# VH-VL binders against f4iux6r469to655: the designs that were tried, part 12

Target 1, 187 residues: f4iux6r469to655
Amino acid sequence: RLLQRLPGCVSRDLIDQLTVEYCYLNSKTNRKKLVKALFNVPRTSLELLAYYSRMVATLASCMKDIPSMLVQMLEDEFNSLVHKKDQMNIETKIRNIRFIGELCKFKIVPAGLVFSCLKACLDEFTHHNIDVACNLLETCGRFLYRSPETTLRMTNMLDILMRLKNVKNLDPRQSTLVENAYYLCKP
Key: E = the ipSAE of ESMFold2; O = the ipSAE of ESMFold2 at other seeds; V2 = 0.75 times the mean of E and O plus 0.25 times the DockQ between their complexes.

## First folded at step 4 (VH-VL)

Design a05 (framework fv_emicizumab_arm2)
Fold by ESMFold2-Fast, scan of step 4:
Structure a05 (fold): chain C 187 residues (1-187), chain A 121 residues (1-121), chain B 107 residues (1-107)
Amino acid sequence: as target 1 above (187 residues)
Amino acid sequence: QVQLVESGGGLVQPGGSLRLSCAASGFTFSDYSIQWVRQAPGKGLEWVSSISSRGSYIYYRREVKGRFTISRDNSKNTLYLQMNSLRAEDTAVYYCARDHYEFWSGSFDYWGQGTLVTVSS
Amino acid sequence: DIQMTQSPSSLSASVGDRVTITCKASQSISSYLAWYQQKPGQAPELLIYAASSLESGVPDRFSGSRYGTDFTLTISSLQPEDIATYYCQQYDSTPYTFGGGTKVEIK
């Protein structure tokens, strides 16, 4: 019943209230149920990802299983999708990568995983991978660019992104998407 | 577990051609960019060429541009270097090397044993 | 091209000695610098990447540091198996360039 309220948590207060109520149900089975509910967020409900990430960050200090299980499921999903041409809905790929980015801003997802995802997209910078890379950069690129521990690697990735934009014959939508992502990271 | 095995080296006359191969095993070949690095007898290391994981991006040192062609066949886990118009200066052991996993592109974590190319009359 | 100047070209030291090898970039390469060890008749092996990050499986007596465009590889206590030629390599931009190498021998 508590999990049915997750889609309605569209504010800091609402998600924090649900998080407090969830703490009364601390069992391994309930933690697995929560992780599955968070992972199965509808692909059209991207506005929930920041609130879900906040909940995970709040629970991380006392329920270490929750962040580790969720991160593993997201990584597995990314790896299964990145090499499938035209077989996966773009909305699923965007939901996956934006969740990874939101969790990175709470330091739940390590920067190394974000960079490995970005590299995979840049290695085959065509079709859906352009949208995925740009969504990742829009979500957490500025955070990574401004962090001392990741600034150098982020600068390298942005340089590669702009080189790829120049050598690929991108359509106007793709070119605009790349430009917006780049300047959101380092204006 | 990770292995890179070069082959195709040999003795060739100036102006001749050779095709080098690098057979990869023990890792997902299509996930890595791979490089060719050469070393003349008694001399230092010299980067020759690199190819991205899908083959979309290729780079050469200036002195081999137009003469050498790097390529890969991900279905066969094999990297190639087609060398044309060979010169005495191309005499070297040729290594294939795998790019480091954390996208430290240009640092090479695994190397093959090398194959010797001798360009001599 | 970015030129990598490595020094010394050769050195002799005793087992247990601290050995220092330096490498200077002709322009800023940030920390995009790797160190390799090549034993006679063998392929090079990666020791250090990103100027100071120790590659998995490499003994902790090896360390790298950066000061501006100056890079240092240190072997805190030289062992017989460390007899080799050492190379620095910048990977900030293509063409990737190597230092001239430093041959380390035991007295």
Scores: ipSAE 0.000, ipTM 0.458, lowest interface PAE 16.2, mean pLDDT 85

Design a06 (framework fv_emicizumab_arm2; at its last look DockQ between E and O 0.46; V2 from the best seeds 0.00; counts 0 for: pae O 10.0 > 2)
Fold by ESMFold2 at other seeds, look of step 4:
Formats: sequence, structure tokens, C-alpha cells
Structure a06 (fold): chain C 187 residues (1-187), chain A 121 residues (1-121), chain B 107 residues (1-107)
Amino acid sequence: as target 1 above (187 residues)
Amino acid sequence: QVQLVESGGGLVQPGGSLRLSCAASGFTFSSYDIQWVRQAPGKGLEWVSSISRSGSYIYYRREVKGRFTISRDNSKNTLYLQMNSLRAEDTAVYYCARDHYEFWSGSFDYWGQGTLVTVSS
Amino acid sequence: DIQMTQSPSSLSASVGDRVTITCKASQSISSYLAWYQQKPGQAPELLIYAASSLESGVPDRFSGSRYGTDFTLTISSLQPEDIATYYCQQYDSTPYTFGGGTKVEIK
């Protein structure tokens, strides 16, 4: 019943209030239900991802299985979809990668996973992988660029991104998307 | 109960046009990608066109691209297929089919009963 | 485009027989393979998705398996209500493509 309120948590105060109430339901079964509800966030409701990530970060210190289960489900989803060549899964791929990026900013997803996802998209820089790479960068690229331990690796990845844009004859939409993502990371 | 009901089929001359509709009920239509699949009488199944849940991503088989237009109206829970410049080889039963949820998208878990399109002189 | 080669085109078997239908993809499709049953005069119905996962409500006499690009649908004990044409379908990439079908009859 508390999980039915998740889609309505469109503010920091609302998700924080629900998070406090959820602490009273601390059982393994309830934690699994929460993770599944968070994972099944509607693909058209990307604004919720930051709030869901905030909830996970708040619960992480005392309910360690919540972040671990969610991150594993998101990583499995990415790996299942990154090489899938149909054209219909873009919305799911975008939700997936933005959720990973939001969790990275809350230190729930390790930067290594983000770089692995980005590398996978750059290694096959065509089709949906262009959109996925750019969405990942829009979500957490500046965060990683500003963090001393990841600045060099992010800089190298951004250089590769721009080289691929210049070499691959992207259409105008894709070229603009890449440039916007790049300059969001390095204003 | 999940239901998909196609309508708008009929007899049409080569070069003519026809608009198919698929009325959806029993599920949240805007959460699913939807397909058109056709089957010529006595023949196998052939994918025709796909539209994403938001309507933003649209794909066609090569043989119908430029002649057919898929669309959806999520406020009316209805999928459409506008078919122009019809040819004899377009004669088929046309099904609308719902994509399976999430990971299994691209497999079709619910099908309508179909509407027959006959293109004949 | 990914070609799906399905065999046999038809078969006849007795009630209780084990029936095997095969489908070969022209390139890797991972496990993005579905099987459909189409009874005479009816729309197709999903039996199996992800190569081996049974759709809800499908009898457990149906099973699917994958070996590389070779996929099989097995009916462990054929029943009279299994008279139908069966299709495989890849959904790894668009255009989604179907096998040519296998018509199953009872002797």
C-alpha cells in the first residue's frame, strides 16, 4: 500500500516522507517489494528517477540489500538490451541508463559501472547506443567530470565521443544530441 | 480482460486506400508498444509495422514503407494503419498485436482476431 | 534481415507422441525467439518467449530450447487440441521475422 504512493512522489519532501514511513516495514519480503516497485518505474516518468534514487540512498546505510538488488537488476537490464538490435526498446534503454546515472550521483552505482556502460555504447556507436550514451552523460557526466578520481577517465571518454561524432556522419539530430551532452559535461 | 479489436477491412481496388483501426481495452494502452502483423490467406505471418508506446518511434517493413502510416491515439486507446497505394500482395488478414512487457518486448502476447483486407480488381 | 528457417513444413503424429519442431536463425539472435500456436480460423497465441519461457496458461507439455542459432519447440505428449500451425519468430531486431510455419495434424 505505501508502494502505490511512489509515482506521486514528485518532490523531495514527498519522497522523504514516504522513505521515513517505509522504514517501519523493514523485512526482507518488503525490501524485495520496494526494489521491484522502484525498478518498474514507468518509462514515461523519468522525473521520478532522481527521487527514487534519493530514497535508495537514504535507505542504503541501514538496508544494504536494497541498493545491491536494484543495481544488479539495472546492470542485468543494460546488458540484456545493449546489443539487442530492434528499434522499439529506446524508451526502456533511456529509463535504464538514466536510473543508473542518477544512482551514480548518489554514490550507489560505482563509477566503474557507468564507464563500462558508456564504453559499451561507444564501442558500437550507432542506432540507440548514441542516444543511450548521450542520456548517460546528461545525467551524470558533469558529476564524474568534476570528481577528481574520475576526471581523467571522463575526459578521455568525452574525447572519444567527439571523435566518433566527427567521423561517423551522424544525422543532424544525433550530432546535436552529442554536442549538447558534451557541453553539459564540459561547459 | 485484455482485448484488441480490429476494424476497417474490406474490398478495395489496386491503388486504393483503406484505414484500419484497433480498439484496445483491459490494459493501460499507453504503456505498450503495438504492432501490425498480416497473414495472406493460407500463408504465414508477416510483420508490417511497429509504433512505440509514446508514438515517437515508428518502423515499417520495407515493402510498405512510404505507402502505409501507423499511428496511435492514446487518449482513445486506438491504433491506426493508413494504407495507401494498395497492391494485390497486400491482401491479408491484418492483426494488431501487443508487445510483451519490458525485456520481452518484440514478442506479441495478445492478438486481435484480425480484419480482412482484399485488394482485387 | 534475419531469416528464420522452420522445419518441418508439416507433420502428422499420434496422440501421445513427442513432437519436435525446429527453427534456425540466419544469424545470432541470442534468446530473442518466440513460438506461437495458431489454431484453424483463429489468431495466433503466444506459447513461449525468450526461447524457453512458457507464457502464462500454457500447458507444461510445451517446451522450448536453444542451441546456438538452432531453436526447438517440443510437445512432450501431443493432444487433440494441439492441432494447429506453429510459428517461430525472432525479435532480436526489426524487421521482426517469422518462420514459415509447421502444420501439425493428428493421424
Scores: ipSAE 0.006, ipTM 0.594, lowest interface PAE 10.0, mean pLDDT 89
Fold by ESMFold2, look of step 4:
Structure a06 (fold): chain C 187 residues (1-187), chain A 121 residues (1-121), chain B 107 residues (1-107)
Amino acid sequence: as target 1 above (187 residues)
Amino acid sequence: QVQLVESGGGLVQPGGSLRLSCAASGFTFSSYDIQWVRQAPGKGLEWVSSISRSGSYIYYRREVKGRFTISRDNSKNTLYLQMNSLRAEDTAVYYCARDHYEFWSGSFDYWGQGTLVTVSS
Amino acid sequence: DIQMTQSPSSLSASVGDRVTITCKASQSISSYLAWYQQKPGQAPELLIYAASSLESGVPDRFSGSRYGTDFTLTISSLQPEDIATYYCQQYDSTPYTFGGGTKVEIK
């Protein structure tokens, strides 16, 4: 019943209210259902990712298996798709990486996972991996750039990104995407 | 529990049209990418078309592009294939097949029973 | 288009035999390969995905492996119910393509 309201939580107040109500459904079965519902956020509703990440962060202190399960599912999804060239999967890859990025801002996903994903995209900087890297940076790149513990590592990754743009023959759309992501992190 | 049931097959003259349907049950249809795969009598499997779970991304094999239209109605849990300008080469059993959910893989974990389309004079 | 060359086209073996079926991709497809079993008069059923992952409910005698662009389906001990045609399928990119099939019979 309560999980049917997730797609309608388009504000902080709405997701916070649902989160409070969900605290009364603290069973293993209900926690698994919640994780699956969060993971299945519609690919066309990326604005929900921040609100879903907020809910996970709020529940993390009392329901620690929720963040653990969700992060594992997202990491498995990234790894299963990272080399896949199928155009059908671009929406899923973008949802996946933006969710990882949002959870990183809420301290649910460790920065190490984000850097691992970014490195994988830079190591094979072509096709979908360009879009995935840029979407990750748009989501959490400035956060990691301004965080003292990750500033140097993020700076190095951004330098690699720009060198790859300059030496790879990117089409105009992808070149613009890279530039926008770079300057969003380092205005 | 998971079921995919194709319908709408039959005998059609060359140049004619048919609309295939695939009724889904036992799973959340809107969470899955779905494909049409065909098999000519006595022959192997041939992918025809794919549609993403939102309907935003659609792909066709070259031989059917422009003649076939895949669509889905997530409120009715139904996949469709509109086949126009049918040719003898389109004669086959047509299956709908569900994409493997947890790995986003393009492998097909559940198949319908198929519906036969015969294109002849 | 990625071509999947499957061999042999048919084979006969005795119950209890170890059976291997191979597919070769015309280019790298990473581990994006599935194996299907199709019994006479039935729809295909998924056996293996991601080159080596066994689908739920599939007997342990089935296994898959990858070496570069060469993929192998192995039946460790052939059973009478394994009479079927087996297909490999790449799902690295559209158009998704299938191997030509391997018909498995009992001697």
Scores: ipSAE 0.023, ipTM 0.636, lowest interface PAE 8.4, mean pLDDT 89
Fold by ESMFold2-Fast, scan of step 4:
Structure a06 (fold): chain C 187 residues (1-187), chain A 121 residues (1-121), chain B 107 residues (1-107)
Amino acid sequence: as target 1 above (187 residues)
Amino acid sequence: QVQLVESGGGLVQPGGSLRLSCAASGFTFSSYDIQWVRQAPGKGLEWVSSISRSGSYIYYRREVKGRFTISRDNSKNTLYLQMNSLRAEDTAVYYCARDHYEFWSGSFDYWGQGTLVTVSS
Amino acid sequence: DIQMTQSPSSLSASVGDRVTITCKASQSISSYLAWYQQKPGQAPELLIYAASSLESGVPDRFSGSRYGTDFTLTISSLQPEDIATYYCQQYDSTPYTFGGGTKVEIK
């Protein structure tokens, strides 16, 4: 019954309350059920991703298998989807990458994984990958740019992004997406 | 070298109290959940209580709930079990055991030598 | 509570024999099962976790398997140092519960 309350947790107070209650359930099976529920967040409920990431970060100190399982599932999903070109996958790709970005801000997803995702998108700079890269940068790019440990790599990735934008024949929508993402990270 | 050393066991009368300690060394104590497991003489293993690495999440076997209190001091690398209102059926060797780090939750990779608690009149 | 039924309670076998011990969970515990070895007068030692994963330092003659809620510990070729009591333990949910133990003796 606790998992039925997840979609309604649209504030820090609500998700923190549910997280505290969930901590009383010391069961590996219950932790797997939670991870599955978090992973299967609806594609249209992107506003929940920050709250789910907060919950995962809170649970990480006492239940290391929760963040480990979720990160693995998200990475596997990204790798399976990054090469797919059909339009029906875009909403799933956006949900996936934004969740990865939100978890990165809580230091659950390591910065290295974020840079790997970003590089994969830049290596195959297509319509969907442009949107995916820009959504990732909008979610956690400024966080990574401001961090001393990742500032240099972030600067290099942003330089590559702008070079590709200037060299490739991007339509006005794509060009605007790239510019907006760049200046959100590096004002 | 990972070590867990229990102490504080002894003979006590029914209704009495004892405080067990488990001193940990050779690993980062604050990164592990720790358990108390007991074994009555000649009998099998029985899980008693668990405490999360932060100390915030605590679980007990039904028969000891309200009588036993598990706690930890991460600054001293020490686990405790305060046992009150002791009964004859609490007579056992008490082990502290460390949760397996790589695969968290409930499998115990290192155990102490145990400390004997005897409850009799 | 999840009940763990372990069988047999004791067995006698010869050095070199294949020994099997079984453990049945009263409900699904997925693969959250560990096997321990306890020699007389000593603390238990972890042999297997996650039903089939061999703990570091444990001889490869030990193996674990799962079929539904049925779990098996196998010693492919019994050695004298393997004489001990063996326990299964579920860690799907608290309270964590142990099987009754299987005492392995030499004939």
Scores: ipSAE 0.000, ipTM 0.465, lowest interface PAE 16.1, mean pLDDT 86
ESMFold2 (binder alone), look of step 4: mean pLDDT 93; pTM 0.949

Design a07 (framework fv_emicizumab_arm2)
Fold by ESMFold2-Fast, scan of step 4:
Structure a07 (fold): chain C 187 residues (1-187), chain A 121 residues (1-121), chain B 107 residues (1-107)
Amino acid sequence: as target 1 above (187 residues)
Amino acid sequence: QVQLVESGGGLVQPGGSLRLSCAASGFTFSSYEIQWVRQAPGKGLEWVSYISSSGSYIYYRREVKGRFTISRDNSKNTLYLQMNSLRAEDTAVYYCARDHYEFWSGSFDYWGQGTLVTVSS
Amino acid sequence: DIQMTQSPSSLSASVGDRVTITCKASQSISSYLAWYQQKPGQAPELLIYAASSLESGVPDRFSGSRYGTDFTLTISSLQPEDIATYYCQQYDSTPYTFGGGTKVEIK
């Protein structure tokens, strides 16, 4: 079926073709199945997130429930993962946050949700939260930094990030992640 | 110490209404999806309804759609199931169950004790 | 809807026996399958999730496996406290569906 082709959509042409075909099968049940398939992208298939986000953005203009359902599921997952600190696989947290970041670049995820996620990680800047914050910034930080409506808030968040790097006892790997994320946002 | 405690079950006439509650304690309620599962006397388990952690994303089994409404109040750590237009076929013990979060939702790591709903004349 | 066909409906075995319960999905569900144990008058308890992952606190005599759309729950050495009804459940798509249950009794 159409959804079986999702893991193979590794180009703009392929994902756009599938998106067009999906429009002919746009029942409510099919939209729920699509959202579930997109949400359950494998933790190791991060390269698909940008294509899936493109598909959602394309469908957003005529099927508002698709982006709404997906964003809600991702937000719910983030909130669950944050409250289960050190009990979840890091790969699941990274997949979640990178998908949120990719959708933010298409303006499907509002910037407020991204800042909320980032603040949650910075409030407890230890363990997995360092990797999650850095992955979020690497995915959409430059987009948010360069956007007039979010530049000031991004500048403030990046300043907090660097201050936390300096006052926390971060290991060399974590310190390097923070520096790389910072300079990807504002080179 | 995770606990889910259902209440609100009882005897009701066909066409009547009941409101079930599930009081949660021992965990951050707002971070978990919680679901209703029912079991008719002497029969198997049957999924009824899903609600996301924020309350914004909701699913129902076909037979109860339009008659049942799932909702949650995260400030009170409570899940609800409003049951309208009840039928004899709705007679069951109703459980609330917490999503385990291994893969996205659907496996339930903690269950309440259940509350019995009997629909008869 | 995805149908879960569970077999047998009931079985009787002796303490120490190896017990196998099977579930077949009507379509692919990947590994999105859980197994539950329900004792009379009690709520179900999670034993296995993701087809083969043992839930914390569950005895290691319980194990799950997958082959395509066929799933098995194995109790390597049946104990008296294992007398219960066992259910499989798919969570690949809504509506989530349960198998019909397998009643395990000690002879």
Scores: ipSAE 0.000, ipTM 0.466, lowest interface PAE 16.3, mean pLDDT 85

Design a08 (framework fv_emicizumab_arm2)
Fold by ESMFold2-Fast, scan of step 4:
Structure a08 (fold): chain C 187 residues (1-187), chain A 121 residues (1-121), chain B 107 residues (1-107)
Amino acid sequence: as target 1 above (187 residues)
Amino acid sequence: QVQLVESGGGLVQPGGSLRLSCAASGFTFSSYAIQWVRQAPGKGLEWVSWISSSGSYIYYRREVKGRFTISRDNSKNTLYLQMNSLRAEDTAVYYCARDHYEFWSGSFDYWGQGTLVTVSS
Amino acid sequence: DIQMTQSPSSLSASVGDRVTITCKASQSISSYLAWYQQKPGQAPELLIYAASSLESGVPDRFSGSRYGTDFTLTISSLQPEDIATYYCQQYDSTPYTFGGGTKVEIK
């Protein structure tokens, strides 16, 4: 019943209240059910990802199972999809990468995983992977650029991205997407 | 084929200045980030500074920030390290090292032979 | 700063022995860890990057592995030319930091 309220948590207050209520139910079975519910967020409900990430971050100190299980599921999903070029998978790829980016801003996903995802996309610079990389950068690129620990790697990744854009003869849509992502990261 | 050759080291008094150069050949210099790493006599490796392939992004170790300036001239395939206000603690062999691959920024696949900087009387 | 604790500081082994060097990061660095070999009077050479990826031209007897924040460099069968100091280096975040080094000598 409590998990049925997740799709309605469209504010900080609502997700925080649900998070507090969830702490009362704390069991291993309920933690697995929560992780599954969070992971199965609809591909069209991207607006919920920030709130779900906030919930995970709040629970992380007391329930280490939750962030560990969710991050592993997201990483496994990314690895299974990164080589697929099928149009039907793009929405799933976007939901996956944006969730990873939102969790990175709460330090639930380590920066190293985000950079691995970026590397995979830039190593195989296809239309889908450009969209995935740009969505990741739009979600957490500025956070990583502004963080002293990751600024150097982030700036190098952005430099590479712009060079690839100029060399690879991208179509106008993809070129604009790359430029927008780049300038969203750099003030 | 891939080569990095450092020069400009020598003996200098505390408070003095030196300019190190690293001449690159055998690869597209403008496509790689390059770093300076130093090693004091008988001690381990210590990262000093990093510059992106374009030269637009530059980072320094805290102890050298404000005293050292890294720069590059891609038209001449050369990297520089301007060292000012030198201290005894800066005594080391200075290596320039190429980032392994643009995505593996921070690991170094090719190193120069190093140039010795000695800061003393 | 991320501290890299490398052990042992030195070891002596016989030709043909399996040699293991370990490196522990003070915080998560994912797999952003490289291993270098430095022979006396020479520049370091890259052996392994991304914790377990063997650099081109490096003999198959060298391997790297990761378990959490613990990293291991293994030489499956030590050869005379492997006598050197070995360094780990994290490149997840700045400043980049190296381990203290491990001197490998033959008995």
Scores: ipSAE 0.000, ipTM 0.471, lowest interface PAE 15.6, mean pLDDT 86

Design a09 (framework fv_emicizumab_arm2)
Fold by ESMFold2-Fast, scan of step 4:
Structure a09 (fold): chain C 187 residues (1-187), chain A 121 residues (1-121), chain B 107 residues (1-107)
Amino acid sequence: as target 1 above (187 residues)
Amino acid sequence: QVQLVESGGGLVQPGGSLRLSCAASGFTFSDYYIQWVRQAPGKGLEWVSYISSSGSYIYYRREVKGRFTISRDNSKNTLYLQMNSLRAEDTAVYYCARDYYDFWSGYFDYWGQGTLVTVSS
Amino acid sequence: DIQMTQSPSSLSASVGDRVTITCKASQSISSYLAWYQQKPGQAPELLIYAASSLESGVPDRFSGSRYGTDFTLTISSLQPEDIATYYCQQYDSTPYTFGGGTKVEIK
């Protein structure tokens, strides 16, 4: 019954109320069901990702299996998709990378994983990977740029991104997307 | 070498109090959930309580809730069990046990030798 | 609470015999079940986790299996050093619960 309330948690108050109820769960099976429900968020419900990440961050203080399983599932999904050039995968790739980015802002996903994802996209600079990289930067790029421990690496990654944009003569849509992501990170 | 060493057991009157300690060595104590499991003389194992790696998440079996308090000091690599309002049925050997409480675990890979608590007049 | 019913309470067998101990959960616990061995005067030691996974360093004569909510620990060829009490434990839900134990004796 608690899982049925997840898609309706479209505010901080609603997700926090549901999170409190999950804090009383004492079953590994129920925690596994929750993680799978969070992972299988619909591709069209990206607005829920920030709320789901907030819930995971709150539960992480008490239930370390929740963040660990979710991060592993997201990393496995990214690695399975990053090399696929199929048009039909773009929504799944965007959902995946935005969730990774949201979790990074709560320090659930380590910065190293985010940089690995970004590097994979820059190493294979396809139309889909440009969208994925820009979505990642829009989600957590500013957070990483402003953090002392990640500023240098973030600066280097942004420099590589702009170099690739200039060398590969991207179309106006792609060029604008890259510029918007870059200046969002370091205005 | 992973070690858990319990201490603090002894003879106490009904209604009395005891504090048990469990000293950990050979591993990063702050990464692990730690359990208290007891065993009455000649009887089976009975789970008592756990405490999360940070100390933020605690659970007790119903019969000891309100009387026992589990705590830990990660700077000293030590686990505690404060036992108040002791009853004859609390008489048991008390073990501390390590649980790497990730998604796949919940079983106890290392146990201490135990410390005997006897509640009698 | 999840109740774990373990049987038999005790058994006597000869060296080389195949020994089976059973444990039944009062509700589904998936495969979140462990088996422990406790020798007289000693702390319990982990034998099997996740119903059928053998803990490192445990002899391969020990094995675990699951059928629904029924769990079995098997010792394929009983040895003298296997004299002990054996306990199952579910770790699906708190409070964690143990079976009542099975005392294994030789002769």
Scores: ipSAE 0.005, ipTM 0.496, lowest interface PAE 12.4, mean pLDDT 87

